# Ledger of designs, part 54: VHH binders against p46559

Target 1, 369 residues: p46559
Amino acid sequence: MTAIEKFFTEKSPDSEQVLLKVIELGIDFLGGEWKNVDKSQVNVSRVHGGQSNHMFHVTSSTSATPYLLRIHRQPPSQVFTDTVNLAIFSERGLGPKLYGFFEGGRMEEFLPSKTFDVNDVLVPENSRKIGAIFPLYHSINVPVSKSRRCVHLMREWLNGYESLGGGDYEILPTTVNYSDHPKSVSIKDLNHEIDNFEKWSTEIFEHTLVFSHNDLASTNILELNSTKELVLIDWEFGTYNWRGFDLAMHLSETAIDYRVPFPPGIKMNGDLIDNPPNIQIFCEAYVEADKKLKNRSPSDPTAEVKALIQECQFFWPLTNLFWALSAMKHSLLKFENGVDLDVQARDRLAVYFHLKPRSQKIYEELSKK
Short names: E, the ipSAE of ESMFold2; O, the ipSAE of OpenDDE; V2, 0.75 times the mean of E and O plus 0.25 times the DockQ between their complexes.

## First folded at step 20 (VHH)

Design b21 (framework vhh_7nfr_2; at its last look DockQ between E and O 0.03; V2 from the best seeds 0.00; counts 0 for: pae E 6.7 > 2, placed apart)
Fold by ESMFold2, look of step 20:
Structure b21 (fold): chain B 369 residues (1-369), chain A 125 residues (1-125)
Amino acid sequence: as target 1 above (369 residues)
Amino acid sequence: QVQLQESGGGLVQPGGSLRLSCAASGFTFSSYAMSWVRQAPGEGREWVSSISGSGGYTYYADSVKGRFTIARDNVKNTLYLLMDSLKSDDTAVYYCARSYTIEYGRGTFKEFDYWGQGTQVTVSS
């Protein structure tokens, strides 16, 4: 544990030492009224959730700018990319302002907002807004490797699972009601699945490469109280990737509720797994916003929307395999996030194999070879 | 009707121990995460600890880690806070609360939909 992590974890948030430290940080990175703030005027509230950071909302009774303080729990190498991504989006007005960063932590804007839940993402107007904002984020040039995609993280998780002693994985029991999946899968089988999707995706969709969020569950969408505009947060899984994976991840996650009581701490809505109700509106909004952003007129906008829907359907099972592999590894690590990770892995594997034939059919139709 | 009733507060010397209890009724206790929140004289409320519905996952404010232990008995519908190595700073009214998680992305505010009446803990100087 770093010195700054020890400081903020071993001392009370209302201790004199912490209050003076957050005033010092406010002065150093924000200046202004922080220079006139007394410790009696400061409130430090712990924001709970997230396993990667200790988070504190720092406010005062003065006009000094409040901020969110993040103290990293993970080694510096793991936090570097997340901080770079935040800085890039902050500069473009696409995320919270980055006020500063230092060894072991950062300071950022606290966004007074409503965090979306599973009900919010199913409202048609909200689906339209989400679809419309994606092209703006996808247009950003991020100076990181373009060869590292979602499949590389998936391979890292599967290799980690094997290194931790994992073997053949039993898919049953599940909470979803499917029977068109194998009873168990080997590590070799799962590597084959990753390799096939990478091959298919590269052959058909390489022209769709964009910097992608890769984890747009409802809880990563903030609706600002002041403007009602949406902000995407938590870019820890950000990579260049096929845009269809990014869009399908959002659509697939609308079927999943992480806020249910543990156990199991996760619920998949079977009615939404195959066909999200708002995919048409979502894709229409994406195509319209992308055209406006790029100042282009489509040759056939209805055909472009149909193609984008097909693109999302192609990647849909891969998003489930992605989280299944993460859950398999982290279950062996006994990672604690309020979710029964084996329930998640089994359900997502069942969904993957259920939807895979649709993706294979789409590949065959588009490849023409 | 949802009811939460705390007990076990009292006066203790620095370095001493207390066990707080919260009897729950009127809902399926094991289905809800539960929390302890405290309020010192003249201060706002401070989240102390939370426990998942099953009891398998526990969360602590940094000010109490290693000194306090949250636990639950889903057969007796009772939430506990085991408080060791008590300090003067721990003097507060302690509330049992049923947690609903309010989101700020994956980092969240602690929000609660039902509260107990509170129990006083006083750590003598």
Scores: ipSAE 0.015, ipTM 0.296, lowest interface PAE 6.7, mean pLDDT 85
Fold by OpenDDE, look of step 20:
Structure b21 (fold): chain B 369 residues (1-369), chain A 125 residues (1-125)
Amino acid sequence: as target 1 above (369 residues)
Amino acid sequence: QVQLQESGGGLVQPGGSLRLSCAASGFTFSSYAMSWVRQAPGEGREWVSSISGSGGYTYYADSVKGRFTIARDNVKNTLYLLMDSLKSDDTAVYYCARSYTIEYGRGTFKEFDYWGQGTQVTVSS
């Protein structure tokens, strides 16, 4: 624990020490009205939104700019990447403003907002908005490795699974009713699946590499109270990847509900998986926004939208394989996070194998061109 | 170089108590969460307990809640596991691990980047 983490976790938010410290931070990084703020005018409230960081909302009864204080709990390497990403987004107006950063923490713009849930992302207008916002992020040149971290992570998790004593994995779907999957998969089989998708993706979609979020679940989308604009948060998986993977990741998550208050704590909707209701509007919005962003001449977007839908469909099973492998590894650690990880893994594998033939067909079709 | 060394394992009767220690070196001990993970014969590794860098937060697997207590001494760079009311099912190699939290949109996961060599705990009559 860093000194600053200790400071903010051991002391009460209303303690004089904390109040003085946040004033100091306000003065150092924001200046202005913070120079005239008295401790009696300051309010520090803990914000609950994640376990990876300690967050405090700092306000005053004055005109001093309020801010979100984030104290990191993450490894330094992750903090570094996250900070760089946030800084870039801040400058481009794609996220909260970064007011300052220091060892062990940062100061951010507090954004009064609503966090989306599983129902929000299924609203067609929201899907359109989400689709339209993606090109803004995908257009960013981020000075990080251009390696496809998702493939690396899949292999890492699979290796981890094996190292933890994992063997053949039986696929028994619980919340989905697919039957077109093998009874079990070996580590070798799974490695083969990863290899195939890497090969296919590299051959037909390498030109689509963009800086990607790679984890755009509903909980990572904020709707600003004031403007109703959307802001994407939690870029811990932010790296370059195939555009379609990033988009498919979001779309695939719209079919999954993690707010199940009883075991297994997860529910997948097969109907949404087989017939995603908003994929058309989402892709249309993406294409339109992308054209605008790139100052492209107006043209019939029909072909481009169709191609993008196909791209998303191609990567859809891979997103499930990705999280299945994660769940497999973590399930062996018997870590409980409110979701039955075995159920998640099995269901995602079932989805993967159900959708895989479509991806293969797409590959075959596109590879002939 | 990060080093973790477990000690304190041994043979104990059911209902008995044992105290494990893990000596840490090569990093700022107080800056990292620490965990105990165990592996029973023929089984995979099982997370047992974690403690935050400052020691302010502790976490336990359901299987050990109420019986085990994780603690740390940041001055001595030592992690502890107090095991009470031991059961036969607690028989395993116990590993000390440096831990960090990964926050996913889907939840929080504990990850481990360094491990000790482990210490054997055997609970038998």
Scores: ipSAE 0.018, ipTM 0.346, lowest interface PAE 6.5, mean pLDDT 89
ESMFold2 (binder alone), look of step 20: mean pLDDT 85; pTM 0.874

Design b22 (framework vhh_7nfr_2; at its last look DockQ between E and O 0.08; V2 from the best seeds 0.00; counts 0 for: pae O 14.5 > 2, placed apart)
Fold by ESMFold2, look of step 20:
Structure b22 (fold): chain B 369 residues (1-369), chain A 125 residues (1-125)
Amino acid sequence: as target 1 above (369 residues)
Amino acid sequence: QVQLQESGGGLVQPGGSLRLSCAASGFTFSSYAMSWVRQAPGEGREWVSSISGSGGYTYYADSVKGRFTIARDNVKNTLYLLMDSLKSDDTAVYYCARSYTIEYGSGTFKTFDYWGQGTQVTVSS
């Protein structure tokens, strides 16, 4: 744990030390009215729940600009990369303003908004809006590695799991009702699964590389109170990747209910695992927005939508394996985010193996041509 | 517009009891969680207790758990704190505060947007 993380986690948000520190940050990065703010005028509210960062909403009773403080839990190099992603979208007006960054954290705009839940995402008009936004983000040229994909982070998590003493992983018990998965998996088995999906994806979908969000669950979508526009947040997993993974991640997360009480703090909605009701509308909006953005004529819109749905279905199980590996590692780290990470890992592994045959069939069909 | 007015403070002996009240006006009282926060002389503010808008859920700081009871009357728009087994270190100004939960991304946080003027509780032998 970094020194700055220890400072903000070991001290109360209303302690004198924290109040003076957030005033100092306000002066250093925002200037203005923060120079005249007294600690008695400051409020610091810690954000709780399933965040990968420690978050604090810093306000005052003065006219000083409020800000959201993020203290990263990731290694310093990953913190720098995540901040670059935010800066790029901030500059384009496509996300919160970036007010400043420092080792281990950053300051950004707090957006008065409604955070989407799964029900909001499944509203047809919202699905259309989200589908239409993706091509814009996918068209942005971001100056980061184009060779680092979702599978590389998955390998890092699996290696971390092993280094922390992890071994064979028991998939049972699950909350989903499947029997077409193994009872346990070895690290060797999981490396084999990653390798196979990388091979399949590279052979069939390498032409689909785009800068991807990679974590567009409903909670990363804000509806602005003032304009009702949708804003995507939390680009910490943003990197180049196969677009189908990015789209499938958004779609597959509609089957995940994080609103259930902890424990376990997570539940798979079995009715949505195979084919969420919004996939047609979402993919139609994507295809139409992509054609408009690229100023191209539609050749066969129905065929293009059907192909994009197939692309999403191919990547669907990989999105579950992705989070299963994260959950396995972070469970050994005793990471607390309001979710029983072993319940998540077991259920997602079960879903992965249940859906993998569909992805294999798609690979076999497309590799013949 | 929003008004919170505490009452019921006073001087008590150790082991004694007090009931604090907070009259609320200018908002739909039953729609908001409410809290008691105290401040001892020369100390920072210390959260004491919270109650949900409906009154169905109550929460207590470890320092007062088992001795204090928070309650509300949504007909009279009044928040209460029953303090039993009072100790010298309970001496403080007690504030009524309106609280609410903000959802932002995958997280939530509670905050206080309106405060009363406070009522003094003094526990002396």
Scores: ipSAE 0.031, ipTM 0.456, lowest interface PAE 6.3, mean pLDDT 85
Fold by OpenDDE, look of step 20:
Structure b22 (fold): chain B 369 residues (1-369), chain A 125 residues (1-125)
Amino acid sequence: as target 1 above (369 residues)
Amino acid sequence: QVQLQESGGGLVQPGGSLRLSCAASGFTFSSYAMSWVRQAPGEGREWVSSISGSGGYTYYADSVKGRFTIARDNVKNTLYLLMDSLKSDDTAVYYCARSYTIEYGSGTFKTFDYWGQGTQVTVSS
């Protein structure tokens, strides 16, 4: 825990120490009216919903610019990536303004908004909006490694799992009813799965590499109160990946509820997995927006949309393998507060093996072209 | 309307025991995980314990593990916290909260949407 995290987590938001600290931050990074703000005029409220960080909304009864204070909980590597991404997006008007950053935290523009939930992302119009916004982000050139981080992370997590004493993993689905999976998988088996998808993806979709969010769950989507526009947040996993992986990541997350108020704390909907209701709308919106962004001549988008849907379908199981491996590793670290990670891992593996044959078929078809 | 009302707090000597209760109304009690969260003077809120809707699963902070027991009666719509071997550091306002969980990336976070007014627990010699 960083010193600043300790400071803001151990003290009450209304404590004098916290009030003075946020004034100091206001002065240092925003200046202006913050220089004249008294602690009695300041209000610090904890913002709930940002899952990876401690967040505080800092306001005053003066004309001083309010701001969102984010205290990081992520590993330094993720913080670095997230900060760089936010800085770029800030300058481009694709996210909240970054007012400042410091060791262990940052100050951001507070955006009055609604955070999407699992139901919001299933609304067709919202899916369309989300699909339409993706090209804006995918068009950004970010000065980070162009390596496919998802493959690296999968291998890292698997190695971590092994290092923690993990062995053969039994697949016993809990919230889904798939049966077309092996009883168990070894570390070797899982490595083979990663290798195969890396190979397939590289051969067929290497030309689709884009800067990707890679974690666009509902909670990472804000709807602005004023304009009803959507803003994507929490880019801690932001890196270059195959376009289809990023899109499939979002689509696959629409089938999962992480706000189950009882164990196992997660629920996957097989019907949504097998027949995602909004994939057509989502892809249509993406293609249309992308063409517009690139000043492409209007043309019949039918073939392109079909191809994009296929691309998303291809990567859909890989997104589940990705998070399954994460869950496997972290389950051994005895994370007890919330979602049963073993259940998540098992269910995601079941989904992976259920959908894998489709991906393989797609690979075979596209490899012949 | 969702309502949570804590009771059972008081003054106790170190090593003593207390039983807190939280009366819930306005929602299907058994459908929600419930939690205790405490706040000491000048300190931030600290998660203490959670229990699943059915009561089958319980979770504790390391600071209270082995000393506190969370329980619930779904017929009476009541949440309990049995506190044994109380220490001075346990002095706080204890809140009952309706709970749910959210996963973000590789992490899982516990969130709360409704809170009681709290009950004061003071451990002092």
Scores: ipSAE 0.000, ipTM 0.244, lowest interface PAE 14.5, mean pLDDT 90
ESMFold2 (binder alone), look of step 20: mean pLDDT 83; pTM 0.844

Design b23 (framework vhh_7nfr_2; at its last look DockQ between E and O 0.01; V2 from the best seeds 0.00; counts 0 for: pae E 4.9 > 2, placed apart)
Fold by OpenDDE, look of step 20:
Structure b23 (fold): chain B 369 residues (1-369), chain A 125 residues (1-125)
Amino acid sequence: as target 1 above (369 residues)
Amino acid sequence: QVQLQESGGGLVQPGGSLRLSCAASGFTFSSYAMSWVRQAPGEGREWVSSISGSGGYTYYADSVKGRFTIARDNVKNTLYLLMDSLKSDDTAVYYCARSYTIEYGQGTFKEFDYWGQGTQVTVSS
């Protein structure tokens, strides 16, 4: 735990020490009216919902600019990447403004907004809006490695799992009822799966590499109160990947409910997995927005939409393998996030193996062209 | 309640063809692997063929490879077995079974939790 994390977690938000500290931060990074703010005029409230960070909303009864204080719980390397991403988006007006960063934390613009939940992302109009904003982010050129980070992470997690003493993994679904999966998979088997998808994706979708969010769950979508526009947040996993992977990641998450207040803390909906209701709307919106962004002439989008749907379907199982491997590793580390990680891993693996044949078929079809 | 009902069996001459059907109800059909298993008189049950939930993967016993084709229609909740070039040794009661995969990559769907009543296939001159 960093000194600053300890400071903000051990002390009450209304303590004099915390109040003075946030004033100091306000002065140092924002200046202006913060120079005249008294501790009696300051309010610090904890913002709940972030698993990886401590967040505080800092306000005053003055005209001083309120801000979101984020205290990191992440390793320095991850913090660096996250900060760079936020800085870029801030400059481009694609996220909250970055007011400042320091060792162990940062100050961000507080955006009055509603955070989406699992039901919000299933609303057709919201799905349309989400699909329409993706091209904006995917068009960004970020000065980071253009390598496919998802493959790297999967291998890292799997290696980590093995290093922690993990062995053959039994697949016993809990919240889904798929049966077309092996009883267990070895580390070798899982490596083979990664290799296959890397190969397939490289051969048929390499031209689709874009800067990606890679974790667009409902909780990472804000609807601004003022304009009702959507803003994507939490770019912790922001890196280059195949476009379809990023899109499929969001779509696949729409089928998962993390709001389960009792064990296992997660529920997957097989019907939504097998028949995502908004995939057409989502992809139509994407294609339309992308064309507009690129100043393409209006044309019949039917073929392009169909192709994009197919692309999303291809990557759908890979997103589940991705998080399954993460869950497997972190389960061994006894990571607690309110979700039974073993249940998550097993269920996601079941989904993976259920959907994998479709992806393989898509590969075979597209490879012949 | 899970229900499986086979149909399409009958008497056929050697070299003939049959199409078996299995109507499934009471569960999400597309979520489950399905299999055909047969039992000849005086013999144990023999695995014949399996198909994954999506239909993407099909597996066959060596004894029926090249002659039988397993298929499914997930909209109709129906499993099929197309049997060509039938032999006398194919005479058996054919069962439809909801299946689970046992071994990675082997397509061994030899765990079953629900069975149909079976349909008789007789191959005779």
Scores: ipSAE 0.302, ipTM 0.715, lowest interface PAE 1.6, mean pLDDT 92
Fold by ESMFold2, look of step 20:
Structure b23 (fold): chain B 369 residues (1-369), chain A 125 residues (1-125)
Amino acid sequence: as target 1 above (369 residues)
Amino acid sequence: QVQLQESGGGLVQPGGSLRLSCAASGFTFSSYAMSWVRQAPGEGREWVSSISGSGGYTYYADSVKGRFTIARDNVKNTLYLLMDSLKSDDTAVYYCARSYTIEYGQGTFKEFDYWGQGTQVTVSS
């Protein structure tokens, strides 16, 4: 744990030391508007930072600019890439403003907003708005590695799991009602699954490579209080990737409720695991926005939407495997984030194996053409 | 300073109803998920119900589901617990509690940083 992480995790947010530190940061990065702010005028409140960050909302009773303080929990190499992603999208108005960066953390805009939940995402008008956003950032040339895909992150997590002493993983017990999965999987088995999906994806979807968010669950979508416009947050998993993974991640996460009380802090909605009711509207909005952005006439909009839905269905099980591997590693790290990570890993592995045959069928059909 | 003050407790007969209130001050009320937690004599604290910052989502312990309703008024900065069909097992001191974190992204109902002083609810003669 870094010195800055220790400082912010071992001290109360209302302690004199923390209050003075956030004033110092305000002066350093936001300037003289913070210079005459007194400790008694400052409020520091914790914000949920998930597995990646400790987050604090810093405000004052003055006109000084409030900010979100992010203290990183991630490895140093991932911190650099995450900051580059934020800066790029901040400049384009696709995310919060970046106010400053320092070793171990950063300061960014706090957006007065409503955080979406899975029910908000499923409202048809919201589904349309969200679908239209994806082409906007998919069209951007981002100066990061084109070779790092979702499968590279998955391999890094699986390697980390093994390095932490992980071995064969028992899939049971689950909360989902599937039986068409193995009882346990080895690290070798999981590497085979990653390799197989990478092979399939590269053979039939390599032309769809775009910069992807890779984590656009409902809770990363904010509706601004002032304008009701939607803003995307938490770009720390952004990589170049097959667009279908990015779309499928959003759609598949509609089945996951992370706001359920701990334990277990997570609930999978069996009715939505492979069939979100908004997939048609979402994909229609994507196709329409993509055509408009690229100034192209639709050749057959119905066929393009149908193909995009199939593309999402192909990547659907991979989104579950992705988070299962993250959960397996972070369970061994014993992170406190309000979710039973083994419940998540077991359920997602069961879903992965249940849905994989559909993806294999799609691969076989498309590879014949 | 964060302050939470419960009211509305009292003595009620089985099958009766009661409405608890919690007045909140010293923080941006709508930014935090809020909860009710109860403690029966000689027992540990038991989570009862939670509500998201906006009020869009509510959660209930199995023991109270269908009988209790949590609500909030973000204009008046007040949390409510509407208790119907009360039974002797509901006798406890009821506390209003603020979630540890601001609701911004994935919220949590696991930990609380501020508590009220509690209000006694007694179901019997």
Scores: ipSAE 0.080, ipTM 0.551, lowest interface PAE 4.9, mean pLDDT 87
ESMFold2 (binder alone), look of step 20: mean pLDDT 83; pTM 0.849

